# VH-VL binders against Defective in cullin neddylation protein 1 (DCN1), part 25

Target 1, 240 residues: Defective in cullin neddylation protein 1 (DCN1), of Yarrowia lipolytica (q6c0b6)
Amino acid sequence: MVRSDWRAQEIRRVMTFTGSKEKTARDALEKFDWNVEVAIDHILNTPQVDLSGASKVFDKYRNADSDEIDLDGTIQYITDLGLSLEEPTVLAVAMTAGSPSVGTFTRKPFVEGWAAIGGDTLPAQQKLCRSFAESMTSLNADFQKIYKFTYGFLLQEGQRVLPQETAVDYWRLLLTGKYEHLDKWLSFVTEKYKRNISRDAWNMLYEFMLFQAKDPSLESYDEDGAWPSVIDEYVEFLKE
Below, E stands for the ipSAE of ESMFold2; O stands for the ipSAE of OpenDDE; V2 stands for 0.75 times the mean of E and O plus 0.25 times the DockQ between their complexes.

## First folded at step 12 (VH-VL; framework fv_ciduvectamig_arm2)

Design n2 (from m2 with heavy chain G109A; at its last look DockQ between E and O 0.84; V2 from the best seeds 0.79)
Fold by ESMFold2, look of step 12:
Structure n2 (fold): chain C 240 residues (1-240), chain A 125 residues (1-125), chain B 110 residues (1-110)
Amino acid sequence: as target 1 above (240 residues)
Amino acid sequence: QVQLQQSGPRLVRPSQTLSLTCAISGDSVSSNIAAWSWIRQSPSRGLEWLGRTYYRSKWYNKYAVSVESRITVNPDTSRNQFTLQLNSVTPEDTALYYCARLKMITMGAIYFDYWGQGTLVTVSS
Amino acid sequence: QSALTQPASVSGSPGQSITISCTGTSSDVGRYNYVHWYQQHPDKAPKVLLYEVSNRPSGVSSRFSGSKSGNTASLTISGLQAEDQADYHCSSYTSSSTYVFGGGTKLTVL
């Protein structure tokens, strides 16, 4: 007669109520001092996402000496996804996988990001990349998220503004074929504005592009509105 | 404007260590969108990539197989430069040495967009 | 003995088109589209001309074009001009995570 049975009973009780596997039930019970009600509430309010598939993809490309995908691993990974470095789709991958900077992935954001959208294998990730590419053919809300993500992705630690050369490169990458007046914007930035690019200027160009698409003559443009000064200057440049 | 300015000896004796320095202006050796390389050029072998260094929370290095047992590329953030050390040189190491920036786009490296002017190094006794 | 094979020299007259080949293996040019071309004038550092097979950086003339088939990449220069006289180098990323170059091609504009 030994009293070890009550833990097994509590595990089964949690499994029965939640539909969870034994390990999930036991881990929650141990985390919450074997309080069945708290463990059940935790499981029901915590999505059970299988991370093992995305983790295996990460393992294929990680540096042998660290738990990171470095530059060489990133190049191999992007190649295996069937993408070129010149495809803006690669930035959707960076956003999805929570890449901290160019040429690097770390495990937790990579695995959680892909798992959240069903990217559990390399072929699944390849298929999702085709979906990303389709959503990035026009100026829409999904593309806007990737566009806005890109600014912070490119900033160096401690840097407050994006160097103009970098901004120009990524505007060409992101907006070619999507913004009719891109060449005019880039000419304005390089020939007249000649300053590094703030996050506000970067983000508000997108809002202006949407506005200009609906009012190509800019008849409704209000110089006294909430536009940043750089956009006011650009509108004047367009009218020259 | 990014500029790469090289310095170092032009004559090195066999079995010694070749050391060259590349000073960077207009960018940072720890830039999160660049990697920094040494490349050499000789009439018999043309251009040869030797190795590179880059920073992402720590320093990462990669070297060409042909020199990996003898080469070190060292960044120096306080002076904003990176160096080449090539040990145990022979006359086969006589070449015009360049430093170069490897431009990184989106998630990887693509091409060398800024080059130093080159340093002709002769290995001879 | 360079890792990628290019012709040692090529020539053409002003206005003609010429093509420079760059042949590698299934572990570099045949595997990856990370194949680039550099132009080098005498006593100057190389300058990128094309990247990822066929892309032109800003400021590079549309007279320069590139293609790839199997293990061979090609640089085509149309409408040859005297200023095109230079050395041309190809490069590729490799399956061993290194970068290799061709031996270079000297273009003479007659």
Scores: ipSAE 0.709, ipTM 0.852, lowest interface PAE 1.5, mean pLDDT 89
Fold by OpenDDE, look of step 12:
Structure n2 (fold): chain C 240 residues (1-240), chain A 125 residues (1-125), chain B 110 residues (1-110)
Amino acid sequence: as target 1 above (240 residues)
Amino acid sequence: QVQLQQSGPRLVRPSQTLSLTCAISGDSVSSNIAAWSWIRQSPSRGLEWLGRTYYRSKWYNKYAVSVESRITVNPDTSRNQFTLQLNSVTPEDTALYYCARLKMITMGAIYFDYWGQGTLVTVSS
Amino acid sequence: QSALTQPASVSGSPGQSITISCTGTSSDVGRYNYVHWYQQHPDKAPKVLLYEVSNRPSGVSSRFSGSKSGNTASLTISGLQAEDQADYHCSSYTSSSTYVFGGGTKLTVL
């Protein structure tokens, strides 16, 4: 039995037992490495998410000539959500809707992302955005996810490190009001460090901010610890 | 630091095509956080946006209505530059032409943060 | 696309505060917070002064501030200095997915 025939049979089996559509059956089987029993249990115990609402929202803003939301569609979409581009909440939207790049959306991740959290209508999405905004007011787990997401989101194809200028802009955007020493950090980066920003540096700054909040005097800071060199240099800068 | 260097003829005859090039350094014409635009300036019309191009899995162009029928903005990834072509020029197209980077923040394009040095193009017989 | 409306010229003495207005429509200034201000010295390209109504880029003095009400955006320059003598241009994103500029304002420092 050719692997293709076996898979088709398993899909049919799942469909028969669950009454689900072929796509749903296939997705479940793929998710659980073609374990039919687990796939069946998953489908039966997972509410079917209606994607039609979110899809309609997508259609309102998509490009006339393609199945993508382009820059102008994005601007209109963000505006209709009641957001401005300078708001960090927009990055939460990008992450939620699975934006592949700045100023664009594709249908599948957009629809699936919003539908998964009840964003089936524009008003529902607006409400969720307000929730996002609230979650981004402090250094918490939700904010950290967005923070980490942002680095990769901004990287251009083939880039391993983030340009310093871009990093600075988004630190201002994300950390204003959240990091007391932001100005010192930015000064250090632009005047002393003068290099592009690695993912490690980006991520470890967040950890350092948490650390510094607990130990403002940095007495317990260990230079021999697992801190990147940029953070060590920053600590030295702070002591000057 | 991003730099834009313009080049092209400064004199064009009526009905001919105005052609300018903007060479980019310190950034990519296919940047995922920028768009590239042409803007012109004249005493009579002030600053006027003409068009933009940007890359997101494919190229997107948008032009001002006033020049839409005559304008082409073309990117060149191999040379990291973009060009302006304006067909069937008239004396009204006499202006100081700028290329500029349209900076994007979060999910949208917002303002022009880097400009070329400008090229005065005169349309005269 | 109709240009945004700015006063042709404004003047002030050193140390004074001046305001430049930029009036658009419900399809541009009134619809979006994507109004920007540019400073242009003679024989120089425009330089961004404020973006999105009131945000200052790095290196821009705190003497420059912006606001918006309805279809009108405003640039305020406090503590006017001789170096502030320049042309000032407002711009806005539009509902037609285009960019529009004002007519420009010449600021003279007396």
Scores: ipSAE 0.835, ipTM 0.929, lowest interface PAE 0.6, mean pLDDT 94
ESMFold2 (binder alone), look of step 12: mean pLDDT 90; pTM 0.920

Design n3 (from m2 with heavy chain G109A, light chain S91Q; at its last look DockQ between E and O 0.77; V2 from the best seeds 0.80)
Fold by ESMFold2, look of step 12:
Structure n3 (fold): chain C 240 residues (1-240), chain A 125 residues (1-125), chain B 110 residues (1-110)
Amino acid sequence: as target 1 above (240 residues)
Amino acid sequence: QVQLQQSGPRLVRPSQTLSLTCAISGDSVSSNIAAWSWIRQSPSRGLEWLGRTYYRSKWYNKYAVSVESRITVNPDTSRNQFTLQLNSVTPEDTALYYCARLKMITMGAIYFDYWGQGTLVTVSS
Amino acid sequence: QSALTQPASVSGSPGQSITISCTGTSSDVGRYNYVHWYQQHPDKAPKVLLYEVSNRPSGVSSRFSGSKSGNTASLTISGLQAEDQADYHCQSYTSSSTYVFGGGTKLTVL
């Protein structure tokens, strides 16, 4: 009896019972110490995502020569979703579909991202976009994810910090109507701070906005606490 | 902050190649939030967009149908500039040529926010 | 021979309101809100006045407003001033992924 052949047999059993692909079956068997019943149970209780629908949407907009959605395909796609290019909801689409930068999508992140949330057709994606838009009307955990995503989305290859001018543009886009003191923050950044924006500074503004919403007078602000120096400088600016 | 400085000949003979250069300061020709275009203006046609180049992991170009068989727009990252080459010119190509930046926010282009000073090119006889 | 149709000229007296039209097709102005307006003073490059139909960049007076209905976009200038005397160009994105301009409108302030 050749013991190595039993693994192929067990993989085949899992594939036959579950309808899964060989890799899925092998991965489950390896994860659960080649226990066939446990691997089968795991696969049947873990949803398998069909990528074909989202892939068809990608095919509609891709550049024929590069298998990417380029700037023009992106404009057509966002238009067909019923979105304006300047509404912040477009950043939720970029995050969901794993867009690497302004004006482009690549196949794998696009297809996997949409399929994971049921965006299997253009109409389904459009319906999800209406849900994104509603979730972006206030400061909340879902909006915070989009806010944090935006920094890396804008950062150009080879840059370690975001240019101040770009940060200001996207703070206006994302935070207008959401942060009462946005104009003061932008004035501080442009008139006093005058530096490019680190990821920490970008992320910690959100935390500060939540803090300030709970303590508008900043009575409990501790300048010796865990805040980065840019936030300490901003708080001092606010007292002027 | 961003400035576009044009250079190139003002007189070109028919059938020759028109070549113009746009040098960029205050931004990068490979910026991930911009695209770079050539536009010309004449009394008979008004403003006419000619072509666009931009960088996203590689260079992408798009040209107006009216000139697509004759035009090339070439970026040059080492000099931080981009060029227009228009082959086989005729007197109908006489125009004031501009380079311009196409500003991009979120997932698409918006408008041309910085323009070069313009170069009047005459194609005579 | 422009892709978008604008009146060749328009005139108005100081304090009046004027409107400049820009008519395209269902494949450009009628399809997208990516319609922009540029102001061009003599011997100068165009400068963006409105973008995406009605948005004003920083520093553009609220006297300038824009709208779109069907295949026609409109630029309205309220409270006309001498400094508004210029050429005005509309621009649209197209379904062929190109950019097209109107023929331009010369505004004369009387």
Scores: ipSAE 0.752, ipTM 0.872, lowest interface PAE 1.2, mean pLDDT 89
Fold by OpenDDE, look of step 12:
Structure n3 (fold): chain C 240 residues (1-240), chain A 125 residues (1-125), chain B 110 residues (1-110)
Amino acid sequence: as target 1 above (240 residues)
Amino acid sequence: QVQLQQSGPRLVRPSQTLSLTCAISGDSVSSNIAAWSWIRQSPSRGLEWLGRTYYRSKWYNKYAVSVESRITVNPDTSRNQFTLQLNSVTPEDTALYYCARLKMITMGAIYFDYWGQGTLVTVSS
Amino acid sequence: QSALTQPASVSGSPGQSITISCTGTSSDVGRYNYVHWYQQHPDKAPKVLLYEVSNRPSGVSSRFSGSKSGNTASLTISGLQAEDQADYHCQSYTSSSTYVFGGGTKLTVL
């Protein structure tokens, strides 16, 4: 039995037991590595989300020639959400809507992402954006998710490290008002470190900010600890 | 640091094609956080945006209405450059031409942060 | 699209404050906060002074500030210095997904 035939059979089984559409059955099976029982349980226990509203929103901004939102569509969309590009909240939108790259959206992650949190209409999305904005005012778990998301989001294909200039720009964007020593950090990066930024460096800066807030004198900082070298160098820089 | 280096002829005859090249260093023509544009400047018309190109899974081009029928902006990933072709030029196309990077932040293109040195192109018989 | 409207020239003495206006329409300056200002010295390419109405790039003096009301954006230069003598250009995104510049303003420091 060719793998394709087997999969078709499993999809039919799930459909028969759950009464779900083929797409729903397939998605569930794929999600759970084609475990029929788990897929069935998932479908039966997961409320069906109406995707039509979010899809209509997508249609308003999609490119006329393709099923994607391009740069200009994105600008209009962000504007209609009541946001400006300088706002970190836009990154929360990117994450929520599953943007694959800067200035673009695709239908499936956009629709599913918004629908999952009640963003079925533009007004609903606007309201959610206000909530996002509120959550991004301090160093908290929600903000950290966006912060970590941002690094990968900015990486180009084949890049393992973020260009320094880009990192600096987005640290300014994300950490202004949240990190008291941001100017010192940026000075260190541009004047002393002078290298591109690794994911580890990016992520550990966040941890370090939390650490520094608890121990402003850095007396408990351990150079032999699990800190990346860039943070060690930064601490040395701060002591000078 | 990003640098843009322009090249091309400075004299073009009427009805001919104006061709310019912008070589990019310190960034990629297929950058995920940038678009690439041509802008010209003349005493009569000031600064005028002509067109842009950017890559997001595919190439996207947008042109100014004033030159849309005559303009082509082409990226070259192999050489990390992009070109301008303006067909059927007239003396009105005489200007200082700039290539520029359109910087993107968060989810959109905002402003031109890096510029080429400029190329004065004169259209004359 | 028609160029944004700027005064052709402005002048001020050292230490003074001057303002340059940039007037568009409800389809550009009035629609978006994506108005930018450039400084251009003779025989040089334009350099960004302000982006998105009032944000300063790294290295730009705090003497430069910006605001927007309705369809008009404004660049204010405080504490004028001789080095500020240059052409200043505003630029906006438009509802047609294009970019439009102002006519430019020549600033003379007396």
Scores: ipSAE 0.871, ipTM 0.945, lowest interface PAE 0.5, mean pLDDT 94
ESMFold2 (binder alone), look of step 12: mean pLDDT 91; pTM 0.929

Design n4 (from m2 with heavy chain K103T; at its last look DockQ between E and O 0.58; V2 from the best seeds 0.67)
Fold by OpenDDE, look of step 12:
Structure n4 (fold): chain C 240 residues (1-240), chain A 125 residues (1-125), chain B 110 residues (1-110)
Amino acid sequence: as target 1 above (240 residues)
Amino acid sequence: QVQLQQSGPRLVRPSQTLSLTCAISGDSVSSNIAAWSWIRQSPSRGLEWLGRTYYRSKWYNKYAVSVESRITVNPDTSRNQFTLQLNSVTPEDTALYYCARLTMITMGGIYFDYWGQGTLVTVSS
Amino acid sequence: QSALTQPASVSGSPGQSITISCTGTSSDVGRYNYVHWYQQHPDKAPKVLLYEVSNRPSGVSSRFSGSKSGNTASLTISGLQAEDQADYHCSSYTSSSTYVFGGGTKLTVL
């Protein structure tokens, strides 16, 4: 039996047992190295999400010459969502829709990302955006995810660290109203630290903000702890 | 700090091609958070956006309708610069030409935060 | 696309407050919050003053503020100072995926 024939047979088998479409069966089989039993179990236990709705939304904004949403498409899309580009909620959209870079979307992550959370229509996505906005009003787990996502999202190809200027801009965007000492931090970064921002520094700032909120006097801060040097330097700066 | 340095001829004859170069320092022409534009300024027309180029997995260009048929904006990654070519110029194309960075916040380019020094280009026989 | 409409000139005395209007259409100023203001001194390139109607970049004085209603954006300069004498340009993103500028306003500080 030719390999192609065998695969076809396995696909049919999965389809028969699960009632799934050929593509679903094939994808599952490929995912699990053509283990039929595992594939069947996976399909039966994984909700099948209709991607058609989100795909239609994507089609509305994609570039006419490519299967991507470009900068202009993004602007229109964000506008139709009822958002402005200056809003941090847009970063939640970027994360949800799997934006690969600022001002662009690709079909698969867009469609899968929205469909996974019920964003099958523009109105549904608008509603979800309102929810995103609410989640971004305070330092919480959802916001932290977006915060962490933002660092990588802003990195240019081949860059390992974020330019200081970019970091500062987005700290203002993300942390205004959420971090009481934001101005001090930004002053420290621009006037004292004067270096590009590592992912560790970016992430640990968030942790430090939480820490500082619990211990405003920083009496329990341990320089010998697991804090990066940038945070240590910041604490010293605060004591001056 | 981002700097844009312009270069090119300041005198062009009618029907010829206006060519300018904008050299970028402190940023990349293929930046994923920026776009690069040409803008011109004249007493009669004020500031006028001409076109932009940006890179997101591929290059995208957009031009103003007024010059679309005559304009080309080309990036040069090897030299970290981008150029303006405007064909078939007329005296109406006499202007102070600027290259500028269109900065992007969150998901889009919205305003021009860095500008070149400007190049006065005169179209005259 | 047609330029945004600005007054050709405005004037004020030191300490006064002045407002510059920028009127567009439902396809630009009225559609998007991507209206920006640039300050341009003589023989200098424009410098961003406000972005997205009312946001100030770092280093821009709080004396500068912006608003928008309908198809009209406004730049307000409070506590007018001599150094504010310059040309001011508004710009907007358009539904045609282009950028349009106003005609510019010359501000004279008396």
Scores: ipSAE 0.724, ipTM 0.897, lowest interface PAE 0.6, mean pLDDT 93
Fold by ESMFold2, look of step 12:
Structure n4 (fold): chain C 240 residues (1-240), chain A 125 residues (1-125), chain B 110 residues (1-110)
Amino acid sequence: as target 1 above (240 residues)
Amino acid sequence: QVQLQQSGPRLVRPSQTLSLTCAISGDSVSSNIAAWSWIRQSPSRGLEWLGRTYYRSKWYNKYAVSVESRITVNPDTSRNQFTLQLNSVTPEDTALYYCARLTMITMGGIYFDYWGQGTLVTVSS
Amino acid sequence: QSALTQPASVSGSPGQSITISCTGTSSDVGRYNYVHWYQQHPDKAPKVLLYEVSNRPSGVSSRFSGSKSGNTASLTISGLQAEDQADYHCSSYTSSSTYVFGGGTKLTVL
């Protein structure tokens, strides 16, 4: 004796109407208390991205006992992408894959992040990494996202500010060859400012770099303007 | 500024547990850009990596296969140190023991940039 | 029984160039560029000399250079000086997610 599960029928109806896979249909029905019309409406208004390819890549590197890529998996993965562990392109990978911290990836951000830009296989991800490296050769909007991401990526739990030594190292990593006055900025931070780095200071340096590139003499710099005090102090340092 | 200072007994009898401590100054044992390792050196095996500990929301440990049934590396955040425990030692465990920091300034070059001073441990009756 | 093979000793005269080899397998030296060199003077801890095959940390002389071909990494010391007399160790990351070292090479400056 066989009985048809009404849930199975409702899943098939959602799949037929939306063209979705069974998991997508079931998840929507469960989320909306098996209201078929609400579930259909939700699916039709939600972009559908195939996650299976990026998920396979994640599976290759995940810890056998957990659903995360640990330090050793990260090392293997970055190596297989054709990247050095110490090149700045790794930070673009970390941002794309939503890495929570150095040496760690978790499944959902990894899979969704790569799938959203067509990183469905390891070779596709390798190709995208070459594009990341090219976009990181100049100060542009895509690089600014990676720059801003890096601050939060480096913070440890319970930290409100980034240790100065860490900030200096990552400024060198990210900005060498991109900011003509980088050495002066680092000298100011280490010799005069001598404080740990706030997120605002980190982010506003980028804006100042763009400003200084367009006004090298800083003649239009307004000391009473919207710049944070650390930038005002840096401008004073530059005039010495 | 990072310094690693080792302490612990220099003579251990066979079948006992070898216990060494590495105190860290200028860094944190829970740093999210470092890992903390024990390495030993002997004429018969040269330098031999034993294991490491690191913190990412929880503690992770990894040990060399040759000692994994006998070794524990334990962090202590309140004292900013980490310890080596090696159980059931034999004379083959006689070696100069080092603690070291494994740096991960980006994802790391996975090399040991700061080392303790070394502790020569003799396993003999 | 070292995982990586180095010559036990090498010697040279001041001003000469010498090369120390480090031979592993396709699962370590041949697979990764995470091959490093450490210098160790008597009664001192090892100190990193080169990382990732050929990179010099700040303060390491340009007389030290590194290369890799297949399963063999090489450390070259040019313009040999008396202070270079030390033990030299290579290391590599492995496909088993472990760290291995060579047996060490004693460099004698004649």
Scores: ipSAE 0.667, ipTM 0.840, lowest interface PAE 1.6, mean pLDDT 89
ESMFold2 (binder alone), look of step 12: mean pLDDT 91; pTM 0.927

